# VHH binders against q9xw16, part 74

Target 1, 132 residues: q9xw16
Amino acid sequence: MSGWNAYIDTMTAAAPSIKRCAIVGAADGSVWARTEADNVFKASEEELKTFVALFNDVTQVPAKGADIEGVHYVVPRTEESLIFGKKENTGFFAVKTKSAVLIAVYEGPNEVAAQVRKAVESMQTYLNNAGY
Below, E stands for the ipSAE of ESMFold2; O stands for the ipSAE of OpenDDE; V2 stands for 0.75 times the mean of E and O plus 0.25 times the DockQ between their complexes.

## First folded at step 6 (VHH)

Design r6 (framework vhh_gocatamig_d2; at its last look DockQ between E and O 0.88; V2 from the best seeds 0.00; counts 0 for: pae E 8.9 > 2, SAP .761 > .668)
Fold by ESMFold2-Fast, scan of step 6:
Structure r6 (fold): chain B 132 residues (1-132), chain A 120 residues (1-120)
Amino acid sequence: as target 1 above (132 residues)
Amino acid sequence: EVQLVESGGGLVQPGGSLTLSCAASGFTFDDYALAWYRQAPGKKRELVAGISSGGSTVYMDSVKGRFTISRDNAKNSVYLQMNSLRAEDTAVYYCAAPTPPPYGYGFDYWGQGTLVTVSS
């Protein structure tokens, strides 16, 4: 009932254009939950550790871009506790909570991206309010 | 307000080259990534190339090795050098920038576009 996988299911139900997503520890990038089966989130431990460290100073991220699942994304800009990236018809949104980072990879245009951002920010708010 | 002004489009034969230029204003150019999008008639717009504020690049698979994106922060300009052009590259090309915070979804602001036609 209260497993982390339920939060993955909630996000993908809210934004069906999310292709893959994960909830990882903010301190170390350890995977708490991720999409499975036909839409398994495939980031390595090393990649996730590097990725969550980007939240230590988000202002540096647009200079380098970001890597998720072996794909290099250009990062247009960042916001407090938000990194988003683009490559071709794909993109991601990543948001930091007190103890977690939520990462959602999607495919589609800006209309789709808006729905995905709303879904991850809603979950970010929920988890922060729950003490995570 | 963000302003982007593209130039350099035109008619070119297959195998030819063009350089597109974009002059940007109204935002902190050095802090943001910039991109080139294209849109062919009846198709969705697609990200062709992106460049980070530090100069790292991303390319659409079909243009990698043929197109080069670059930026000149002193001139607030971004460029797209297009080599070995193909008929499939025919499109309106847009310089794109992120909208200023607090909201946005990617490269949300486009210039007016410049037409590239690869024919004959």
Scores: ipSAE 0.504, ipTM 0.779, lowest interface PAE 2.0, mean pLDDT 87
Fold by OpenDDE, look of step 8:
Structure r6 (fold): chain B 132 residues (1-132), chain A 120 residues (1-120)
Amino acid sequence: as target 1 above (132 residues)
Amino acid sequence: EVQLVESGGGLVQPGGSLTLSCAASGFTFDDYALAWYRQAPGKKRELVAGISSGGSTVYMDSVKGRFTISRDNAKNSVYLQMNSLRAEDTAVYYCAAPTPPPYGYGFDYWGQGTLVTVSS
């Protein structure tokens, strides 16, 4: 296991509602780590390349939504380094670090999203401080 | 101050139709996606439909083909057309918007809700 897998484990442990998550390169969407086994993060690198490019202009994302793993999400709003979306009882949070994008797909009642955001933003902060 | 005001709820027979409306104010409407949630007795609030600022939509599976979410940016309004209503659609329906930055985790701002009762 790469060192990045440990960060996947940290996020999933911090927010049990996270079903799948990935750490990808911010520049090209290359996968550095992802959940596997029973909860495989299924997005292709081609899709991830498109997704990470959303951070180039987050202001347009609420108008278009976002696609992850072939699923379309409505994006309520965005921030400079934060994109989140909703669909039914699922959603995602994606945060951008200096060199990476952290993506967490979650499932549950609406309130679980708060914990997911906290988990990914905490990791974002950690990685930024570490230079990533 | 963000305000969401729902209307249009009521009693309807199974198979009937109903249109919900939501008037929004207190934020830049055109910049945000909007949604409809519902909460049935004893159940958690669930996202029924969402609509991006550009008009793309998402639906929960149980309402696909029956419900249609739309928006009128000129009126700062979002609508939910509900057709072929079922008993299980009975719930309080909420118009939902995101909390303005930097807070929020989704559609976490709701109106007072409007009751939809589907019963014979």
Scores: ipSAE 0.910, ipTM 0.953, lowest interface PAE 0.5, mean pLDDT 95
Fold by ESMFold2, look of step 8:
Parts: C-alpha cells; structure tokens; sequence
Structure r6 (fold): chain B 132 residues (1-132), chain A 120 residues (1-120)
C-alpha cells in the first residue's frame, strides 16, 4: 500500500539498532513494506505465513521458539500481541495490530532492546488507532 | 522471589572441560526459556546459549560445537557443558531467566555468576 514505507523509516529512525524490519498482513503474512537495499528483510511469504500464525496462540511459542529469515530464536516470553526472540547479540520484536504484524530485527545488548520495543509498540498503537 | 544460583566454575587448562549448573526458584520454571550469559574482563555481557522450555537451543558462534546447554525441569536446573575450553572463554558466567510481564525485554533476572578461568 502507498505510504507504508514511511512507517518502516519511522521505526528504523526511532531505534537505530533495528537492522531490518517489515510490516506484514496478520492474516496471510503478505509483505506490505520492508527494509530494502543494503538491509533487505529476507523472509519468504511462506515463512511469514507461519510466523504470523504464532499470534493465534502466543502461549505455545516459548516452548518451541520462532524462526524468521531462516534464523531460529529462543522466545523467552510472549504477551497477547508481542513475541520477542533472542539469538546471540541479536533479537527480534514482533507485535500484532488489528490487521498487521510489525517485525523488527535488531543488534545490540539487552539495553537497546527497550528502544526497539518502544519503537514497534508506538507504531502498533498508531496503526491500531488508525484502524489497522 | 526469583533466585538463580550458579555453581561449577573454576580454573581449567586449555582443552579442558567444565560443567556449570544453575538452580532456579521463584517462577514457573517449565514455562520459560533460560540462558547462560558471560562477561569477560573489559567486555560487555553476551548471550552464550539459550534453551526454550521445550528444549530447542541457540548458541553464539564461537561456542557452537563445544558448549551444550541443557535443562532438567524436574530439578528446576539449567546446565552448561563446556568442552575444549580456550583462553577466550575466561569470564564470569551467569544463569539468566526472563522478566515476568509486562516488562518483557528478555533475560533480565541473573544469578551471582560463577568464574571460569582458562589458563595454562
């Protein structure tokens, strides 16, 4: 959709530790926008369909972890609309809105994770208020 | 109250092996992922290995194939088997557990740490 790329730019500017991110449809994992060029978000639509379905029951995710971009992450915990994954000095946050899932892959120590979470949750709130 | 108690650290020669243990209490151990972190002198604390509640694992690249994380849910314990130790593995090792909701940004509960020194 027109203008969705601006939301990618907003999240990456708000949390520079975000290295790749995407906005995908909550029902089917279709990519609405993503980081491109030197930092392309490289998840297949099939992988994204599986990933967004995790939000149908987030309580089962910590038992098995999660995969995105072909990388397996341990999931320390979840919330109704949030999945957080860790591997080495990298991780991801994913949040669900009414219509979309926002995914941000970051690098850095745990101290930067709060910035990443704040950036994706601020966008989650904005999109939910806009009806998405 | 969340409590994590590490043990098993010590002095070993390069190429040696050591098993770290962590006894956990104060949370529903079976429901959560656990991790080992380490901090070498002058360096940032880094994630060494993580294990999901169902047993799937992640490792930092430099320890993959040498270290094994495991858990025993019946004993509320997490282990780190360290083989083929190198001088670069010298660090304080910490057992870590997730922060309960709503704070949620990872492994924020820590033990006191156990020192591993690899020296010849």
Amino acid sequence: as target 1 above (132 residues)
Amino acid sequence: EVQLVESGGGLVQPGGSLTLSCAASGFTFDDYALAWYRQAPGKKRELVAGISSGGSTVYMDSVKGRFTISRDNAKNSVYLQMNSLRAEDTAVYYCAAPTPPPYGYGFDYWGQGTLVTVSS
Scores: ipSAE 0.007, ipTM 0.429, lowest interface PAE 8.9, mean pLDDT 84
OpenDDE, second read of step 7: ipSAE 0.890; ipTM 0.944
ESMFold2 (binder alone), look of step 8: mean pLDDT 79; pTM 0.779

Design r60 (framework vhh_gocatamig_d2)
Fold by OpenDDE, second read of step 7:
Order: sequence, then structure tokens, then C-alpha cells
Structure r60 (fold): chain B 132 residues (1-132), chain A 120 residues (1-120)
Amino acid sequence: as target 1 above (132 residues)
Amino acid sequence: EVQLVESGGGLVQPGGSLTLSCAASGFTFDDYGLAWYRQAPGKKRELVAGISSGGSTVYMDSVKGRFTISRDNAKNSVYLQMNSLRAEDTAVYYCAAPLPPPYGYGFDYWGQGTLVTVSS
């Protein structure tokens, strides 16, 4: 088990509504870790390459939405290092660190979103402070 | 080759204290953060504490105020001081060094782990 996988486990433990998540390279979308087994994060590296590039200009993302695992999400708004989307009772949070993008896909009502965001942003803060 | 060697685990009574050590080699120690993880039987491995290259720390909620992570760059070592130990702290504790490029894209290393058992 890699240390990056442990970060995946930490995030999923912190927010039970997270179904799938991944840690990918911010530069190229390469997968560093992802949920596996029954909850495999299914986004291709090609898709992830496109996704991480959204952080180059987040201001345009709300207009066009974002795709993860072949699913199109509406993006209500963005922040410099945060992209989140919604689709019915599902959504995602993606945060950018110095070197990585953390993606968490969740299922549940809107009330669970806050916990998911907290989980990924906490990890974002730690990784940034660690130099990653 | 990157190597992490943990030590200091053992059996301790509730309320007791224990200090874990991890000796690291094979990478530029001073430039990277380090972390302690733990895995209890039947549970997922979880972050216990992390320390950045600059000395900033993070802790899981359940260990705040009881555990302290620290590092000694001169010794290429990271430590976990565990006080007021509880039965729920029983787990195998791992030292981790997540390494970005050029070591690899998200490639990281683990120690062999050290068992901490808290029992009366």
C-alpha cells in the first residue's frame, strides 16, 4: 500500500458519502492513487489530463461544466484551487495543491457536500504544507 | 534506495506513554514532509500525524492533545510521542514518506510498521 493510497483512505474515512476519489498529478493528470475494488475511480488519464487543465483558468469552468468518469457535472462556481460540481444527488470536489489535484466523487443530499469539501481541503492544506 | 525503519512499538497500559521512531534514508530528508499512519485490524490505514519540511504539523482529531509528531533532520528521523494512550490506539503504526518527482509521480515509501498494543 502506497502512502498516497493512505491519503485516499483518510479522505474516504473522513466523509462516508465519498464513493470514489483520486490523487492525480496537477501537471499531467497522472494517477498517483485512487479508490479501487468496489469503488474504482474510473476516469481515464486522458480525461484527467483534460480535467486538471481546468485549473489553468477556473473562471471558464462554470460556463462549460466538468466531466469526471464520463459524467458531466454542472459547476456552480469555482475558486482558484477549487472546482466542484453537481449532478442530481451526486457531485464532486476537486482541489489543487502545489503538485496534485485531489478529486472526490460523492453521493447524497446537499448536506453531505460540506463534509466532503472539508475532507479534501484538509488534505489539500496538509499536502501544501508538506510541499506537495 | 529509500528506506524507512520504525521502532518503539510495544505493549502499554491505558493511560501510558510510548514514543515511536522512524529512521529514514535514500532521499533528501530535509525537503520532504513525513507522516505517521496506523492500521487497526479490519480497518483502513489512516493518517495519524504529519509534519511538513518546515515543521508544520497536522493531527487526526482523536489524537490531538495526546500525540506529538516531531522531526530531527540531523538524524533523518521522525518521532511520534504518544501520551494518554487508549485501547482504540491499538494498531500497527507506519512511517510514511510520500515522494513527488523525481522519485516518481506520487511514488511513496512505507516502513515495515511497528505494533502498538494498548491493553490492561
Scores: ipSAE 0.015, ipTM 0.326, lowest interface PAE 6.6, mean pLDDT 88
Fold by ESMFold2-Fast, scan of step 6:
Structure r60 (fold): chain B 132 residues (1-132), chain A 120 residues (1-120)
Amino acid sequence: as target 1 above (132 residues)
Amino acid sequence: EVQLVESGGGLVQPGGSLTLSCAASGFTFDDYGLAWYRQAPGKKRELVAGISSGGSTVYMDSVKGRFTISRDNAKNSVYLQMNSLRAEDTAVYYCAAPLPPPYGYGFDYWGQGTLVTVSS
């Protein structure tokens, strides 16, 4: 059983507006844990491998945008370990730790987005401090 | 200081066209993605179209094929060409940009808006 599921549960409890999320390996996009059942995170391994490679140079990402779960998002800007995107009423935040990338897809306005960003950044800090 | 100034709104009949313009100043325009949002009375604010710094675009499903977002970096301007307008497109349209790091969650800096009314 993946103990990583507990971290998925912690993030979704902290920000209930997260519709789907995942924790994946930073090197290869391998899935460590993701939301399942009615809110299954649907990204393929090929898509995730492409996505985590964006963190090799985040400055290039706003020029192209990013794809998650077959959905193309505009990326307004990035920060060194943060990519975020928007499309219609949906958005995502993705943060990189030493060994992982956390991806959270949400629905809702900027008040919701603020809560989601805080939740993923809090988990990013926790995992970095835990050596991941 | 950062400023976004919209223009081009007005009253049009169904099936008509309008071009909205947004003039931006006070930030590094070329580095940022930009967007057009709209809000109709009693409705949620929604992202109509977005454009990356390199020109790739996103559209909400109900406007895809009818609206075109574009940018002119030499003029620090972003445009929304609206064709085949419908009554449901009636709204205040806002030009939007991201806040600079470390602030913001998307397109968080907004202009004052321009009203588009589609009515017979």
Scores: ipSAE 0.604, ipTM 0.826, lowest interface PAE 1.4, mean pLDDT 88

Design r61 (framework vhh_gocatamig_d2)
Fold by ESMFold2-Fast, scan of step 6:
Structure r61 (fold): chain B 132 residues (1-132), chain A 120 residues (1-120)
Amino acid sequence: as target 1 above (132 residues)
Amino acid sequence: EVQLVESGGGLVQPGGSLTLSCAASGFTFDDYALAWYRQAPGKKRELVAGISSGGSTVYADSVKGRFTISRDNAKNSVYLQMNSLRAEDTAVYYCAAPLPPPYGYGFDYWGQGTLVTVSS
């Protein structure tokens, strides 16, 4: 358990459509906190290390897509500190802060995706302002 | 302004084939992934196939092995080759592209669509 679980709870309360999410270290992909039990975020250390390294040059990501929890997503485009992906009715948003990467996986239409992006970006702003 | 124009829809028998085409303009085509969505009567739109700017692909489980998405960057076009068509593939098919920053949640801009009817 860590104090970081409070941020997971805040994000899922703000966007109940988040199926699974995690906060991981930007340098190494180490898990600081993640959703638990039936909504456990299942990504290996190897996969997360590979994933966070995508933020070293986000412009390369749309060419190859991204893998989260063993699922390959097409990445429509990226922004400086944002990667998002789609597959069927599933999607994700991942944002980088100074020290962390926030990853949220959701299911649903664009209305749901909008809510999830807002929650993740709000937390990104909060953590950056807190020095993380 | 993003514009997407679909073509190639029509009526085919089960087991038949169609190729859908999408002509895109108003954005840097080579830098964006593109997708095909479909909407069956009375249903919500669903992602059928997506293609990255580099050519990697994703497919809905229902079409995997039957549909192939491809792109031609010189023509600013994306295609959906549909083989072994089934009655449940009957839908309006939409070409989709991401909105430019800072907007967007995925593939948020869609064309007008092209109707595919699979019927005996």
Scores: ipSAE 0.453, ipTM 0.751, lowest interface PAE 2.0, mean pLDDT 87

Design r62 (framework vhh_gocatamig_d2)
Fold by ESMFold2-Fast, scan of step 6:
Structure r62 (fold): chain B 132 residues (1-132), chain A 120 residues (1-120)
Amino acid sequence: as target 1 above (132 residues)
Amino acid sequence: EVQLVESGGGLVQPGGSLTLSCAASGFTFDDYALAWYRQAPGKKRELVAGISSGGSTIYMDSVKGRFTISRDNAKNSVYLQMNSLRAEDTAVYYCAAPLPPPYGYGFDYWGQGTLVTVSS
């Protein structure tokens, strides 16, 4: 009987460069689970509602960028169901499933980003196959 | 084939200015965000400035107020205007672009670089 926090633990174990992450509702940005303790994911309710709405039309996102935890990121490009951003030595990956959006914030160069994306996409596939 | 060609580097005294240019070809320039990175010998590569396809910008804290990134979509070019240069700004500067789907997970393609040396 594991709650949604078990999926947070799985992603963080798969990519140790993930600093903070969360699983939120795709419809409203409600937090289902997030990293806790020293690495609490700090996005506001209003910010998450705005963020998940970006998945309604990902093609508009590179023109505007995206805000997570009060930090503005440049979005180099998007893919269907994928938004990623960069700022200095930090970045994020966000992927949409049927019912959820997974967000992972990391620190490190582009080489590290590939590992973080792989972890997030693996969880995306799992949740989609599980009906979420 | 995607190409990024940097120019404008050189030797400059502290407090001086340089403008770096990046000429891009082989992709739909106005659809992509572009960035400037730098790397000094023995140091990590770092993102200096980025500009979205719509013109919104980001900067590294140590260059805010001194550097300005801009783009000219008609010329397929990105610029970095560097003012009030410091010895710590000495590095090879790279223009960077994202690889098109399904490749790349950031600014994964960059040019050959242009050397900026700030010395008295």
Scores: ipSAE 0.119, ipTM 0.573, lowest interface PAE 5.0, mean pLDDT 86

Design r63 (framework vhh_gocatamig_d2)
Fold by ESMFold2-Fast, scan of step 6:
Structure r63 (fold): chain B 132 residues (1-132), chain A 120 residues (1-120)
Amino acid sequence: as target 1 above (132 residues)
Amino acid sequence: EVQLVESGGGLVQPGGSLTLSCAASGFTFDDYALAWYRQAPGKKRELVAGISSGGSTTYMDSVKGRFTISRDNAKNSVYLQMNSLRAEDTAVYYCAAPLPPPYGYGFDYWGQGTLVTVSS
């Protein structure tokens, strides 16, 4: 149905430590594509709407943390279009493009986190260049 | 120059309590999230608890309800109150802060650590 599923496949192939991921609309958090079946990305419509609104001012996010799939993550710091969080042995990277927010939830140590960030930022660059 | 100095570790019996303290300097303390990590013998370093600059908290599942992280911005300090301690809590505990960009993808600056031994 959606051509966006190919982008999910590309990210998960580039970083196998990604457990779940999604591409959502930057304006409303509507899901364009997500991992499915045993790796289904589970986030409520309300949660995603709240999450994408964090990109309106990323400098406020470390004060509050962020919630994804009902899990509260501490956010150590943010960058211009990047929010990342940590909880125990899990974490996430989320990046904003012109029209979308890419969210990847992963499991593993800092070496794994670097690979996940690279995959998400590579996709961010590609989508921005494609006009999204 | 970022400095994190931990204290409060020691030997305690199972079921006992300890409070760990971390004194921070060299950065704008109020603007940063902070965390406590631990490393048990033969294990990887793991995130035990984190606290946002605004005070929201996250905990490792095995310590939730037993440990409480808190901060005191006036003292540039973060604390870990540990109750109902178990033998499996034995570890070196590290206070941790995020590195500035482009370095690190979490809490990648650690202090020297403080040893907590839970044994009878």
Scores: ipSAE 0.280, ipTM 0.662, lowest interface PAE 3.6, mean pLDDT 86

Design r64 (framework vhh_gocatamig_d2)
Fold by ESMFold2-Fast, scan of step 6:
Order: sequence, then structure tokens, then C-alpha cells
Structure r64 (fold): chain B 132 residues (1-132), chain A 120 residues (1-120)
Amino acid sequence: as target 1 above (132 residues)
Amino acid sequence: EVQLVESGGGLVQPGGSLTLSCAASGFTFDDYALAWYRQAPGKKRELVAGISSGGSTRYMDSVKGRFTISRDNAKNSVYLQMNSLRAEDTAVYYCAAPLPPPYGYGFDYWGQGTLVTVSS
């Protein structure tokens, strides 16, 4: 939709196992950019608003899990600005920057998850250093 | 210092093949994901193909099965093999890597690209 599409392209090229991803506003969950067409990121505005609010206190998330695209994920643990979840062969990584939350949904084993995490965390560092 | 130089473009008839090359100078590919983008006249730039540091590939639907991305870290190069070319593949092709500041902001292209024209 905007210049933010270049960052979606960067993440999906860095980890081809990312099936769907989005960059959303940290304050409200508004979509800045997302994968489209056959790879459309399907989360609703209400779901994203609820999801970004989880970053207000990540220590509570493992007890409740997290919902993305209508799918409930088990969240085994969290880090200060990182929430990740698993549901069988699917999973997600979400990281918070100053102004944004990056969400990447993937499919595959632990080796794939490691690549996706690296891509998401690399972009998080990038955007924080750029003032976002 | 940092430069990506694309080559291999040219005029080809529909159904033909071309191999594009991208050589890096000023940095080493090793752990970087690499991508090929294209931009047709009057259109926005679009991602054509990507390859991870581990060799996993991703393709745009319209080129899947026709194009193959590959990398050669020893030659500091990335390639795009294009088969069964169509008129709609006509574009300037760019290679890109996600570099951290101060080198780049996401996937930047560092060259003029290489022009591919598919015409009879």
C-alpha cells in the first residue's frame, strides 16, 4: 500500500518459509503493510488491536496464548519485545519496535523457525535504528 | 564502496531464455538473503525471486516453474535463469540484499539494473 511494502518484501525474501506477514502500528494495530493475494495476512482489525496490546505486558502471554488470523497459538515463553507461538507445524514471530509490530507466520520445523526469527529480529533492529 | 552490478539482459523472442547475473563488490554475500526485483515501464517494482543464506527459494506466482534463482558465494554472485520468456517479463531487473544502516534500508538496489526485452 505504501513504502512499507518494501519491508514486507525484505522479510519474505530473507526467510522464504514466511507464509504471511504484516507490519502494524504498535499503538493501535493498524495495518501499514501486509502480504496480499495468495499470501494475504487475514487478521481482523479487532484481532490486531488485541494482539499489539499483548506487548504492554508480555509476561502474561504464556498463560493465555495468542490469536493470529483466528488461530490460537501456544506461547511457550516471551522476551521483552518478542512474542512467538507454535501450533503443530505452524508458528509465528512477532516483535515490537518503537512504533511498529512486525508479525510473521511460517510453516516448518525448528530450522525454519530459526531463519524466520533471524529475519524478524534483523528488521526490528533496522527499524529501531531508523527511528520507527 | 557497496555495489551490486547486474548483467545478462538483452532482447529475446517469446519462448527464449536468458541468464541474469549480479556481482557484489564492497561486501560479501555469505549470510545475506538475496533477491531479484523487476520494474516494467509505468509499473511499480515487484519481487520476482528470493534466495535465503541457506539456499531456500521463493518465487512470484507468474514466474514459478519458469525462473530459477541461485547463488554462488565463492563468486560473490546471484543468478536468475529465465526460461519460457513472455512479453510480460519485459522489465528492468535489479538484484538486492537487505543491508543494515548505513548501507541500506531494506532491499535496496545499487545499480542501474539490466534491461530484458521480450519481443518478436
Scores: ipSAE 0.000, ipTM 0.184, lowest interface PAE 11.1, mean pLDDT 80

Design r65 (framework vhh_gocatamig_d2)
Fold by ESMFold2-Fast, scan of step 6:
Structure r65 (fold): chain B 132 residues (1-132), chain A 120 residues (1-120)
Amino acid sequence: as target 1 above (132 residues)
Amino acid sequence: EVQLVESGGGLVQPGGSLTLSCAASGFTFDDYALAWYRQAPGKKRELVAGISSGGSTVYMKSVKGRFTISRDNAKNSVYLQMNSLRAEDTAVYYCAAPLPPPYGYGFDYWGQGTLVTVSS
């Protein structure tokens, strides 16, 4: 395998507006791969554990919003395996697979959000088909 | 079908105040977060303020402390109280809601907008 970093590279190549992203374990939020250096994904272990637990009942999330990298986002709505949030010109998409959660934080106007969602959902499909 | 109707815009001097209102219909208002966006001539739309279905809020840095977003679920309405207005706040203000599942990428449904002009 190329390792999990290859999947990070695939997502960021498909959607250049992704500023930071990570692939984490669905059960515990443990980081499998993340963007690094100047665009390092900076969520703490405790924050990620809390975040992945949101997927246990996504219907509760729009009432409170979600926190990623110490930033509070409003969550417009959710879908069974999808949480997305907005704040200013920043947003995120997070999707759950069988054993992982993919988180992509993007920056830019609303017009780029579609590209980011497509990249994240494409990777979600790929990982589910690969048994993750 | 979803409908959002904004009101309350107008001409105001720097330092003044306005309250914008948005009346919503055609969706389960209580289940969704709602937002106010603005767009100045020649610029892209930007998220000014958002409010969760449970009432938690987010604000753009330049309006934090000056603007307050609120909602009234019994009236299917969302409001933006704007204080200490500045020339750079001049824009068309849009009430926005998410598209219903499985569509959308954020707040992708907008009302007609209401013009706010801050000028002396």
Scores: ipSAE 0.558, ipTM 0.809, lowest interface PAE 1.7, mean pLDDT 88
Fold by OpenDDE, second read of step 7:
Structure r65 (fold): chain B 132 residues (1-132), chain A 120 residues (1-120)
Amino acid sequence: as target 1 above (132 residues)
Amino acid sequence: EVQLVESGGGLVQPGGSLTLSCAASGFTFDDYALAWYRQAPGKKRELVAGISSGGSTVYMKSVKGRFTISRDNAKNSVYLQMNSLRAEDTAVYYCAAPLPPPYGYGFDYWGQGTLVTVSS
């Protein structure tokens, strides 16, 4: 098991509403770790390559939305290192570190989103401090 | 070869204290962050605390105010001071370091772990 899996486990444990997670390379969308077993993160590397490229110009993302695991999400707004989307009672948070993109897909009412964001941003901060 | 060796685990009563140590070798210690993870029986491994090369720290919510991570670059060691221990802190504790090439890509190295048992 890759050490990166521990971070997947940490994020999923931090927010029960998180169903699937992935850590991918910011440059190419390569999968470093992802949720597996009953909650497999299903995005292809090709899809992830497209997704991580959104961070090259986040200002355009709200107009286009974002696709993860074949699902199209509305993106209300973006930040320099943050893309989040919503679809009905589901959503995602994606944050960019120096070298990675952390993605968390969650299910639940809007109220759970804050906890998901906190979990992902906490990991973002740690990885940035670690040089990743 | 990269090596991480944990020590200091043991049996302690609730409310007690314990200090874990991790001795690292095989890489430029002071250039990299270090972290403590734990895994309880039947549970997934989770990040307990991390410390950057510059000394910035992060903690999981449940241990904030009770645990303190620190490092001694002169000794190539990282420590976890654990106070006010609870039964829920029972786990095998692991030391980890995120190492880039040529050592690896990410957190590829773990110690053997040290068991902490909190029980009355």
Scores: ipSAE 0.017, ipTM 0.349, lowest interface PAE 5.7, mean pLDDT 89

Design r66 (framework vhh_gocatamig_d2)
Fold by ESMFold2-Fast, scan of step 6:
Structure r66 (fold): chain B 132 residues (1-132), chain A 120 residues (1-120)
Amino acid sequence: as target 1 above (132 residues)
Amino acid sequence: EVQLVESGGGLVQPGGSLTLSCAASGFTFDDYALAWYRQAPGKKRELVAAISSGGSTVYMDSVKGRFTISRDNAKNSVYLQMNSLRAEDTAVYYCAAPLPPPYGYGFDYWGQGTLVTVSS
């Protein structure tokens, strides 16, 4: 049984425009929890390992972009523990906590993106304060 | 202050070409990704193309192979070369840049736009 699915449910309830999301280990990209069924988050173990390694130096990421679920995103800029990307009407937010990386993929304009970012950052704060 | 100024729009026949230019000022141009969006009457804004600070590109599917985004860091400019234009490409085209923290939603700063009309 994984209790981590409750956090996935919390994020998607806070921002219904999240299409797919996952919580993965910061060290290796191992999946702790993800959206399932019609909204399954589909990223390979190798892709996730590569993705979480981007947090070792986020300042390098805007130059090359990022790949999630086989889709290449432009990364407009980064912040210390935040990477976000854009392609067409799709985007993602990824935040690093002490032990995890939270990834949320969404569709919609900047107003939708703001809501998704808020939901992801709220969960980041909660997990950091809980020691994860 | 950050400024983005678009130019190069106009009226062109189907199958024609246009080059849009965006002149940027007020920020360290080389450090930012830049994008072209468009908005047709009655439609939502669409990300047409974007280019990273390192030169990697993304395109919307309907323009891939027809449009090319490029940048010239010495001139603080980004360009959109538009070939094989179609009636559905008619829109106001916007140059866009990411805003600095605490913003962080994507390309949040927009120029004034330049109108592209494809008709015969």
Scores: ipSAE 0.367, ipTM 0.714, lowest interface PAE 2.8, mean pLDDT 87

Design r67 (framework vhh_gocatamig_d2)
Fold by ESMFold2-Fast, scan of step 6:
Structure r67 (fold): chain B 132 residues (1-132), chain A 120 residues (1-120)
Amino acid sequence: as target 1 above (132 residues)
Amino acid sequence: EVQLVESGGGLVQPGGSLTLSCAASGFTFDDYALAWYRQAPGKKRELVASISSGGSTVYMDSVKGRFTISRDNAKNSVYLQMNSLRAEDTAVYYCAAPLPPPYGYGFDYWGQGTLVTVSS
């Protein structure tokens, strides 16, 4: 959706260490909005369909890891509606709302991870309260 | 108290091998992924290798085929076998665990580190 791009802008403004992000449908991984141009979020809809299905049972994810943008990430642990991953100096946070999954890919040391997580969780809260 | 204690660092020649060990205590080791990070002088800390609770592994591209991460749940230990060492592998190596807050949101609890120097 064209209106959804404003939420992408809000997240990246709150956490400048976010390199790429997207808002996708929880049921099918369809892209509602994503970063574009020089920081385009590259995941295919097929990959995203597989990724959002991980939220059906997050407890199984740490054993296998997760793939985003063709990159395999180790998933150190999960929480009820949160999957996060690590590879080298990159990482991601993904959170599920009622209707959406928010994915943010970042680069930098672990000390910036708290800022990125806070940004995606803040948006998760907003969307849940808005009925999404 | 939560502890991660690294050992096995030292001076080795290029092409040599070294095994790093990390002994963990104070948390339910079997339930957590574990990682090895390194930091060279003037460089950012980078994730070298990680191993999930189920045993799946992820490696930094420059160490694939040379380094092997493994774990021994009976001993609460994680290991990094380093072969074909290069000068650019010189760094302080840290064992890391993804403990929940107050530690952080990723592999945010680190041990004290062990120095690996690769030189003639």
Scores: ipSAE 0.012, ipTM 0.339, lowest interface PAE 9.1, mean pLDDT 84

